# Designs tried in a protein design chat: VH-VL binders against q9h9l3. Part 62

Target 1, 176 residues: q9h9l3
Amino acid sequence: PRKMVAIDCEMVGTGPKGHVSSLARCSIVNYNGDVLYDEYILPPCHIVDYRTRWSGIRKQHMVNATPFKIARGQILKILTGKIVVGHAIHNDFKALQYFHPKSLTRDTSHIPPLNRKADCPENATMSLKHLTKKLLNRDIQVGKSGHSSVEDAQATMELYKLVEVEWEEHLARNPP

## First folded at step 3 (VH-VL)

Design c35 (framework fv_fezakinumab)
Fold by OpenDDE, second read of step 4:
Structure c35 (fold): chain C 176 residues (1-176), chain A 123 residues (1-123), chain B 111 residues (1-111)
Amino acid sequence: as target 1 above (176 residues)
Amino acid sequence: QVQLVQSGAEVKKPGASVKVSCKASGYTFTSYYMHWVRQAPGQGLEWVGWINPYSGDTEYAQKFRGRVTMTRDTSISTAYMELSRLRSDDTAVYYCARSGTYYYGSGSRFDPWGRGTLVTVSS
Amino acid sequence: QAVLTQPPSVSGAPGQRVTISCTGSSSDIGAGYDVHWYQQLPGTAPKLLIYDNSNRPSGVPDRFSGSKSGTSASLAITGLQAEDEADYYCQSYDSSLSGWVFGGGTQLTVL
């Protein structure tokens, strides 16, 4: 089987009125939850909104942040050829301006068996926080410091592992 | 109906710059990437680069880095490609083409294409 | 120049079946990226013919089909017609290049 990694990104607001979501932190963990990548990233455009209460990103984090183009290259190198697991992962890929093969993508926000296990409607979009609490009995994204992308990536991987066998079999029978 | 309308043909001298425009209509301009692809006479398609009209972020093929600049004006849903230090082998039809973002699910396919803009570089 | 490899030309008589191959590598088609096909009629812009390996946009006849396996893709045209005479290009994405790649193009002649 292919190697799996889980990704979680934090975004800040750039562009007009800060509506553009720009990558400001990216964390990648392997199947065991070991951190492969965790960097603050400097957007190419001026940051209008740090979105700190959600992102956990502060101005001080950008002082020595890795420029976006460099970080993107590093991240893509890690992701290439891997099964990438994420939650609402389209946001992460969008921020990276990156296309990952659909067949190698696993979005825990769109896995019916995972929702079923959590006693949620199969076609509903549940938050990572909710699923993590329900299925792993763990609290994430708590406190005033904002999200931890490492914690979120680890939780995402652990959630996927709960349904990995079933879902991989499903995908084998029903390729996207 | 989705349409991409490109500017007219250009004739340039070597060393000059050319700026081609592509006006989008029939869809939300900022929700899709805009690509530029060129085709030399009798040759195949060559990807030049893309721009994210929403953020203004760009990615260029290595071959054109330092010589190409892609921009956009969201107020008029228009993308621009400027190629500088022109040489004879830059003679080609330049196409703009739309692709989706991961979010919008239209993926990496290019659809639709503009009709192309012929850029001729000759001394 | 072209990253994906296509035969430069193919030909067939009306009504026949023709296939156009598109060979990539482990960094593009082989990496799992989808393949798209474009038809370019003489003097016109390319038009999307097949997307995501085997899907036809509206208006494309079902005699056009696409497939993908391993590091290669194939475009098949059944019931060849005179209007099918055109250039055909395959396309994919290469993460190592962080960009899109095209085949060299195949000129289809209807005899």
Scores: ipSAE 0.023, ipTM 0.698, lowest interface PAE 5.2, mean pLDDT 91
Fold by ESMFold2-Fast, scan of step 3:
Structure c35 (fold): chain C 176 residues (1-176), chain A 123 residues (1-123), chain B 111 residues (1-111)
Amino acid sequence: as target 1 above (176 residues)
Amino acid sequence: QVQLVQSGAEVKKPGASVKVSCKASGYTFTSYYMHWVRQAPGQGLEWVGWINPYSGDTEYAQKFRGRVTMTRDTSISTAYMELSRLRSDDTAVYYCARSGTYYYGSGSRFDPWGRGTLVTVSS
Amino acid sequence: QAVLTQPPSVSGAPGQRVTISCTGSSSDIGAGYDVHWYQQLPGTAPKLLIYDNSNRPSGVPDRFSGSKSGTSASLAITGLQAEDEADYYCQSYDSSLSGWVFGGGTQLTVL
């Protein structure tokens, strides 16, 4: 109904021993799950660890990747003024160097009613894979070749839609 | 304790450049963004831009694009702001200020602030 | 000029309540961006007073409070004291400018 998008980012390791997470792919979907953005992104710093098992990023994906500053501008144009849904979304915003309004941010890793529906402790941080399996009966992030950020963004939107009415009412009464 | 220490006052002629420094201590320099804000005598606060000390990436307010350059040296935890082609109306106190990562409102505020560097532009 | 609108001055007697308004637009406060408030004593750097609309940093007394509604925010000071004489600035983020914006500042005088 109102303008809402879901985002999922893949990060690679940069900096000493690859301990810093730098943006290497971003996927954004609309309320119905249609892809609005999906690009590989070239970090400004040297990649020391592709984290391929989780990110799905390989050296060949960097060949035609969009430079970080350009990709960031494109992504922020899509996110601005919209409700943005993500899972552990602070990691995505940190990688984007972006400050999205708290009142327009929805993090499916911190929605108590969602955990309750999954028979999990309300204040626990549950993985996207677990919640998707429990509530949507769907396996995501399958195999060893890395995650699909499109798949993850779509699952995240579908999970939020399960609690949208209840959670929006809660937020109206209890602004974050 | 977290502290930002700025370089001393500068007097410049119109057309010159000035480079102000801000040395950080008491926290991981590359984990926070560094902002620059100026205040002309008797006037309000005006945001100039920010730098990510980890990547060196910068964003400047439109008014200052083409005249300002922000850099950093991670080996000494110091951020720099250089303003070129100075005009008399660039006379101001220039502050550095730290911000964090945004999530549930914790990152976008400016805290702490440096004490400021007075830059006077006069003939 | 300043992007956010504040009254240039406000005054009150010791013990009174004063309120300072901060008015934005649909691209900043109206877009849902949080509002922060800074106190600037004469000859000093600004100091964070209120963040994320209504939260106090450690060391700020509870007689300072903030609120936000629609395109506007307010700073309330109760039990006014002489040491509260200062300039007060609101701050938010503006999506159309892609940057941080400040109010013009309000000078508080304690009568």
Scores: ipSAE 0.295, ipTM 0.758, lowest interface PAE 4.3, mean pLDDT 90

Design c36 (framework fv_fezakinumab)
Fold by ESMFold2-Fast, scan of step 3:
Structure c36 (fold): chain C 176 residues (1-176), chain A 123 residues (1-123), chain B 111 residues (1-111)
Amino acid sequence: as target 1 above (176 residues)
Amino acid sequence: QVQLVQSGAEVKKPGASVKVSCKASGYTFTDYYMHWVRQAPGQGLEWVGWINPYSGDTFYAQKFRGRVTMTRDTSISTAYMELSRLRSDDTAVYYCARSGTYYYGSGSRFDPWGRGTLVTVSS
Amino acid sequence: QAVLTQPPSVSGAPGQRVTISCTGSSSDIGAGYDVHWYQQLPGTAPKLLIYDNSNRPSGVPDRFSGSKSGTSASLAITGLQAEDEADYYCQSYDSSLSGWVFGGGTQLTVL
């Protein structure tokens, strides 16, 4: 069904030595790639490491950021009952402190036919950047100023659409 | 051998606080969440909350917010649950239990469990 | 009150099959969350019996099996033995509560 969204989150480092990944931005797009949600999010804990090279998050983005509890409520209202597509999506759900049903989760880092289509080993975990370049001929996550979670969510949805029919049929025959 | 060893039984008066410990061994303490579950005499299991030993992050069931605090000490692989302003209906066996950290799939099962700590609240 | 509904008791004779139901709602089992089952012998801690709807941990006899359909799950015990006499609890995750939930427990009596 068209009740499908793609999500990508940016995390910053909190906790001991900045090793904990805390939500600092979330982008959600619909099936056609239109943005449903895109907000900077203020973690409840002190930010130790902005991880700016990858996250694109800087101190300035936190000034008017939505507090975590409020953002989480908004995000969960969008995700609940929908098929949610992501890349290594367990990291996003962990940052949201949210358990999404396995049967409604699609992780483009663990879809064997997608890897096959990219001429990669079926059981390997390939990066979003690699799969997007190989299958969509598009460069994402370019440069050293951080990633765009909107761009990543859009790419993730487009990648899933390449194998949607085959993978949904597989899941119907082999429920998770 | 994976084990969770809990502290001994406690007897408290109403209004007091109790702190129960759970010492982990046989695995990497920071790779798994630690949950607390209680069971009143003759009653069923009730989830209290969890702590991530790696970060110290916690999440508590709504019923216990404001009265429960979960902490850990990574140097001795020990998790703690402190319950304050005790009432007679807090009398229960309190269990610690381990789960995975994945937010979908099989990470949600509780295994192993500690043997439990009986907390009796009476005057 | 328990969030998941189980019958309070079930009984059977040695060698028989019994089933224990676990009924949830659209926010837990009905939302697709996995169901786990725990066995609790008198005076002991619960022990994992079935995880992710139908999988057995090492050491659990194949007489125990689990299934899930719609908003409900079931634990089946075949070839019932006296040592199976215990309390059985189902468990899942509930998205509306953002937490783990248990059934009220079912006491199995072996006649």
Scores: ipSAE 0.134, ipTM 0.690, lowest interface PAE 4.2, mean pLDDT 89

Design c37 (framework fv_fezakinumab)
Fold by ESMFold2-Fast, scan of step 3:
Structure c37 (fold): chain C 176 residues (1-176), chain A 123 residues (1-123), chain B 111 residues (1-111)
Amino acid sequence: as target 1 above (176 residues)
Amino acid sequence: QVQLVQSGAEVKKPGASVKVSCKASGYTFDSYYMHWVRQAPGQGLEWVGWINPYSGDTFYAQKFRGRVTMTRDTSISTAYMELSRLRSDDTAVYYCARSGTYYYGSGSRFDPWGRGTLVTVSS
Amino acid sequence: QAVLTQPPSVSGAPGQRVTISCTGSSSDIGAGYDVHWYQQLPGTAPKLLIYDNSNRPSGVPDRFSGSKSGTSASLAITGLQAEDEADYYCQSYDSSLSGWVFGGGTQLTVL
């Protein structure tokens, strides 16, 4: 597999009052946007809130979903040792209960040159939807049926590619 | 000492309802799921469903949906299973059993078990 | 019918070894869900014997052991004693049913 991948996860609410975010879908794409992984994932505990408006997850998706313990192992094998691109990626890593090295992490919500290209303040946290519309002339996360983690991962990789050369040079001079 | 104490034996006519209780002691009632498992005479164990005493959420095996209702009363640390429209083949010992809230690992084991409540359905 | 498959009976002489199999599918044991074993003595409630594939609760002698491979699990009893005569049940979780599943039970007779 490639040196660089992009990830996007969907979470459902578990635990007291549904306030715990538990992994329920994960999509991983390669540098060209080809899908390397896309599975519905069964949380290890009862789902209190599907958060369907945002997650796109419904009860039907949990039938035959990959158990969290197994899915986590599969996902970590793909991510380990690679540069991982995501948007607000700390949320994905929390849901995976995983630490990825900062030197190999690229968060498109915290890349100043990307905001600059979108005519946004360099230190602001902009949504994936906004950056994708501004820079790629593409509407993602459309409608009320929830987000597609494949679509989001693909958009995230394309956004990163717009600033890759500049940002990798910056990171080489200013390591995390 | 952790224990589950169940209500006494019941004899019912076909078409009636039965409500079995399971009183928990020796642990925090809201921190564990309560399961119901039945066993017909000379037959194996059959899982009926669970209740989360913290939220009141329930999940029932498909075979029992529409006939079983699980509830709890946190003030007395007691779980209930009510089975309606009884048939002769509902004759069984009904057990309550405790588990953690996870579907895998050590927390998914059933321990302890109540001693069981014999429900006999006969004409 | 039971979701997990066990032999209906097994027998052995005192001091011998017996093994009880528990066969599942890709949605339960094969999906990585752990297997627990329960011993049911005549006229009593089931009692936890082995949990999380191979672990023993306090008070369970080391002659009882569990293992898991692929879609199957196994309970081994060495040094058979008369008091081991009981029914044994395996249990796991099944993701396609979204529920707990048991084996059909195995009656152990000590000859």
Scores: ipSAE 0.006, ipTM 0.523, lowest interface PAE 12.2, mean pLDDT 88

Design c38 (framework fv_fezakinumab)
Fold by ESMFold2-Fast, scan of step 3:
Structure c38 (fold): chain C 176 residues (1-176), chain A 123 residues (1-123), chain B 111 residues (1-111)
Amino acid sequence: as target 1 above (176 residues)
Amino acid sequence: QVQLVQSGAEVKKPGASVKVSCKASGYTFTSYWMHWVRQAPGQGLEWVGWINPYSGDTFYAQKFRGRVTMTRDTSISTAYMELSRLRSDDTAVYYCARSGTYYYGSGSRFDPWGRGTLVTVSS
Amino acid sequence: QAVLTQPPSVSGAPGQRVTISCTGSSSDIGAGYDVHWYQQLPGTAPKLLIYDNSNRPSGVPDRFSGSKSGTSASLAITGLQAEDEADYYCQSYDSSLSGWVFGGGTQLTVL
């Protein structure tokens, strides 16, 4: 009876040559896809590269953005004790400087049955865009104006629901 | 030892520009931001802006946008602040100060500070 | 005008305790940005006194302490000494201005 949420974050480039990924937006949705959290987040470091084509983040979004420390506290209150679904979710947790228990983490980029349903190699990390197109017949991350983390979080939850019963049974028999 | 050495005092006429330098030593110049802070005689500290010596990126307080330009020369570990269209109320001591590349935590502190450059704008 | 509010002056006798307040808003101290304090002796550059709300740099005696609560921060000086007579400035970051902000400064007089 644990609650389940899905998370997706947008990163901007900070540090030398913008090679460090820093949290700049976070969206969290519930099991039904309703938005629980969606904020632009001001990184603690200078933004060298907005990565706008992918992140959708522009300098204007950083004005009055929620400071990282405050956003982190809000986000962790939502995630703590819940099953958290994401795609390549380790990157999101790293950006949040947060450890979420593996037993409560579901990463749609590392679920072999999901790749199998999409006719993709089981051991490959497939993009969220590819899996969503193959399994949900929906195009996400369209155009060059940047991705919507809300759209991505919603797609991630829907993808997980396709394998939820099978994967939860697998995890019960083969605990992390 | 970490040091910031600033250029000497300047006397300018209204309408002129002034360029103050800040030479860093004792640390990796490109790993820290350089800030400029001014203090008019008998007044408080006022933040002017910062430069990232690594990228050359700058950000200026709204009050100074259009009149201030910050640059750096990584080959000599020196940061510059140029203020144009000087007015008598620009008379102040101008400090450079180092911070980490963070807006919060210990990295956001200003340490060390240069000794200051007095800029006098004579009427 | 200064963005952070400090009393213009405070005074105390040697050996006494004095507290200097620094009041911000929801976009700076209230937003969780940390507060740093600087001491400026007459004719000198400011010197870091307290950083990250309550931490002391090497060489700063434990008579100086800092705290932060809500939208405000405080600098406490115990066991006042004549050499503590100086101007004190608080500093934080303001997200609405996207820049660092200082208090107006507090002149401490040791009577």
Scores: ipSAE 0.006, ipTM 0.548, lowest interface PAE 11.9, mean pLDDT 89

Design c39 (framework fv_fezakinumab)
Fold by ESMFold2-Fast, scan of step 3:
Structure c39 (fold): chain C 176 residues (1-176), chain A 123 residues (1-123), chain B 111 residues (1-111)
Amino acid sequence: as target 1 above (176 residues)
Amino acid sequence: QVQLVQSGAEVKKPGASVKVSCKASGYTFTSYFMHWVRQAPGQGLEWVGWINPYSGDTFYAQKFRGRVTMTRDTSISTAYMELSRLRSDDTAVYYCARSGTYYYGSGSRFDPWGRGTLVTVSS
Amino acid sequence: QAVLTQPPSVSGAPGQRVTISCTGSSSDIGAGYDVHWYQQLPGTAPKLLIYDNSNRPSGVPDRFSGSKSGTSASLAITGLQAEDEADYYCQSYDSSLSGWVFGGGTQLTVL
């Protein structure tokens, strides 16, 4: 039995015109939704755009934030050897500059049975907010103050649990 | 047809630098990582590092940090690897190879490969 | 030296079966990372032969198969043919090195 965790990251804009996404917060929860990690992370590059409307990150959060190199080491120790659940998880791995094994990765934005349960086209990419509302009757990412990566990670784990047995059986028959 | 075309053979003296190019065609250059792998005569494959052509982000194997620089030019779909302070044991065929990015595209496998560029370091 | 361990050579006669092992550790194959195999004919670049442990690219005969168990992987070649004479390399990702790693290579001789 492999341990399972869910991850959600918040990114800020760095580089020319702020279009590069750099890690600025990471939250990791266990199978039951308990927080294993939740830290603000200081990018090594100058922050051009906090993207606060979506990220929830403000200049004040950077004052005592963990430097990227140190945070990355801590996060990777938690993820290594575990099944990692995320929504559009490619973006989180990109921000971490990390390659997680494909066989141990679960992306709730690309699970056909999950979309089917939500009365959505099986091969469409649906937002975390939409799937959470439809399947868990819960509103997340509310208002204009930015998203909570803890809330998003918890919702992602709960969504995966709805299809876990079916999807793990599918993956055993059709390895990624 | 997806293709990687590398620059021609180079002969360098110890202490010099070499810059090898890899021109991509037949796919969206910025959608895949470009890796560099070397092979000394009669020896095995050794990974050097990767570049993300979209962002310009790079990551180098520990052995080459401080001596290797990877860059790209998106206007001509070309990746470059520059190795400085050359030693005789840097003599090798240097390959470029494509992979997917962070669980995107072709996954983590290397396909296709360039035909290689022989770099000889000799006085 | 190579991070993944392969035998330096293997040999077989036409029609026979050969297997090439690839042994890693808890930070690469043992951590769940996929194993890929490359065939290198003399004087050529490596060519993808097997990916994600057991999958074949288009054009690779079903005589070639891959498997993975624990910290090790194997490449099996059945119905051995003269054209299979080449060097074979396994590859994975190592989380402790944060990089791709290769086996030392196995030279297959068809007798």
Scores: ipSAE 0.581, ipTM 0.840, lowest interface PAE 1.9, mean pLDDT 91
Fold by OpenDDE, second read of step 4:
Structure c39 (fold): chain C 176 residues (1-176), chain A 123 residues (1-123), chain B 111 residues (1-111)
Amino acid sequence: as target 1 above (176 residues)
Amino acid sequence: QVQLVQSGAEVKKPGASVKVSCKASGYTFTSYFMHWVRQAPGQGLEWVGWINPYSGDTFYAQKFRGRVTMTRDTSISTAYMELSRLRSDDTAVYYCARSGTYYYGSGSRFDPWGRGTLVTVSS
Amino acid sequence: QAVLTQPPSVSGAPGQRVTISCTGSSSDIGAGYDVHWYQQLPGTAPKLLIYDNSNRPSGVPDRFSGSKSGTSASLAITGLQAEDEADYYCQSYDSSLSGWVFGGGTQLTVL
């Protein structure tokens, strides 16, 4: 059986007017929710917007942050060969400047059975917060401190586990 | 074994559009970005933009925004660059070049390059 | 037009050492982005010569070397040979432009 991990990343704004989303934190948890990786990451260029209200990232977090190139290497080592679960995971991969094989990727924002279970339209893109509340009766991303990527990664994994059997069977019959 | 095969030379009138193709082989097409770089006769290299064949995401140099459109057909591992409202200073050899899936930063070396497609814009 | 600055031309005799500079800014080379070098023989497409500042792809002789310091990079060619006559371009990423940038190119003539 292939190992499964869940990933969630926080991004800050770089480039002109801070419109480029750069990786500033990455959290990876295993199937049981144990943290395998959780690091603040230093972008290779100047941060224009910390996006703190969403990202939870502050300037102080960047003081001893892991350089992006080093962090990326560490993260890719963890992801290689595994099924990677995430929510709107395309954004995480974009920030990592890496794309995992489609056949080994699970995006909880695009799993119709999950939406159906939450009484949402199957083809709609629902937020992690909404799905977590509906299906796990848990509030995430609350307060003024911004998101917790560990919390989000754990929630993502738990959500996926709700539909894992059904979805894996579907994928087996309909490989991407 | 990695190769980028580009379409043939084009001659266009000002105001017209041109679409150049770049067929990739020898590697997983969707695992690498495809860049377009042009070179006017006797001039240097100018980056036009990139496409992520996996997602279809694109980013264009400011100079070409509104006139350039990059697309891909994953079923045939082919990238396309279309440039519209052509003018004489668009005359150049247009290259496709492969890089890693880096949206920004280091590691974005271009290798390999296509042989280039000459686009001539003349009245 | 080019964001990175290169000398328009350099020349050397066979066997000599030549150096091509590539000067950037705080938003590109100075921001820590890697520099790559390309060789373009007359009438051909550019070819990767040096990547990530100082690495040589397979098939590139060790007489080609690259370095980076501060806001500048340098390509050195030792034991200059006739076949080295070409245009050389440095390349990096500019965060202010959110795009890749090239030097203006340097024409190397072997005397």
Scores: ipSAE 0.005, ipTM 0.556, lowest interface PAE 12.1, mean pLDDT 90

Design c4 (framework fv_fezakinumab)
Fold by ESMFold2-Fast, scan of step 3:
Structure c4 (fold): chain C 176 residues (1-176), chain A 123 residues (1-123), chain B 111 residues (1-111)
Amino acid sequence: as target 1 above (176 residues)
Amino acid sequence: QVQLVQSGAEVKKPGASVKVSCKASGYTFTSYYMHWVRQAPGQGLEWVGWINPYSGDTFYAQKFRGRVTMTRDTSISTAYMELSRLRSDDTAVYYCARSETYYYGSGSRFDPWGRGTLVTVSS
Amino acid sequence: QAVLTQPPSVSGAPGQRVTISCTGSSSDIGAGYDVHWYQQLPGTAPKLLIYDNSNRPSGVPDRFSGSKSGTSASLAITGLQAEDEADYYCQSYDSSLSGWVFGGGTQLTVL
């Protein structure tokens, strides 16, 4: 068996009108929800829009933030060879500029059994907030001060654990 | 129709630089990555690197780091690959090719390809 | 040297079946990365033939099929035609190199 981790990233706006999403925080938790990595990350480009309402990132967090290239190296060492769980995880990998093997990737926004347990259409893309409320009876991403990537990564792992046995069996029969 | 149109053949001396262009049409230029792949005469395909046209971010194969630079101009939907300090073994057809921005699956496939630009390095 | 290993040549008669292998390692195909196949006719750019192990783009005949198992992938061509004479390349991603890798290419000769 392979070790499993969950990841969640926060992005800020860089580039023209702040339309480019650049990595500004990454949290990684292990199977039990213990934090393996949680750092603010300094984008190489000027931050135009902190997107604080969603990201929780403020200028003060950039003071001791780890430069992108160094953070990326640290994060990839943790992810390599592991099953990585995330929600809409494509966006996290894109922000990391990292290609993770499809067979070792689990995206909780695209797991039909998980949606079924939440009384949602099996092939719909549901938000992490909605699934966590429905299935774990927990409110995440509350308020206007931004999201906690640690909280999101922990919720994502707990959601995956609800369908892990069923989904791993499905993947063994229908290899990705 | 999605098309990638490359610049014409180049002949360069050892030590010079060459800059190849790839003009995209028929799709949203900034929604796809652009890859560069080369093929020496009678040899196989070799990946050089990619650029994200939206952000300008690049990633180069280790063999080419320090000699290759990829850029783009979004106003004319054109990607560029510049290779410096040319040697005779850089003689090759250089292709641009598009991929989706997904981190896995069909996003990693290269489709379409440009017709290629022959770069000949001779003394 | 190419990272993925292909036989340098294969041959068959019209109407026959051939298979082209593509062998990788634990850092690419063995790590679960998808395999894509390209056909290159003489004097032309490569063209996508198979993607994500076994899927065909629109316009590719069902005579072409792909499969993947363990550290290897295969391209099968049935009902060989003269027009199939070309070079065939497999492609994947290699995590240890952090980049896309190609096989060395296989020249298919239709006798």
Scores: ipSAE 0.052, ipTM 0.650, lowest interface PAE 5.2, mean pLDDT 89

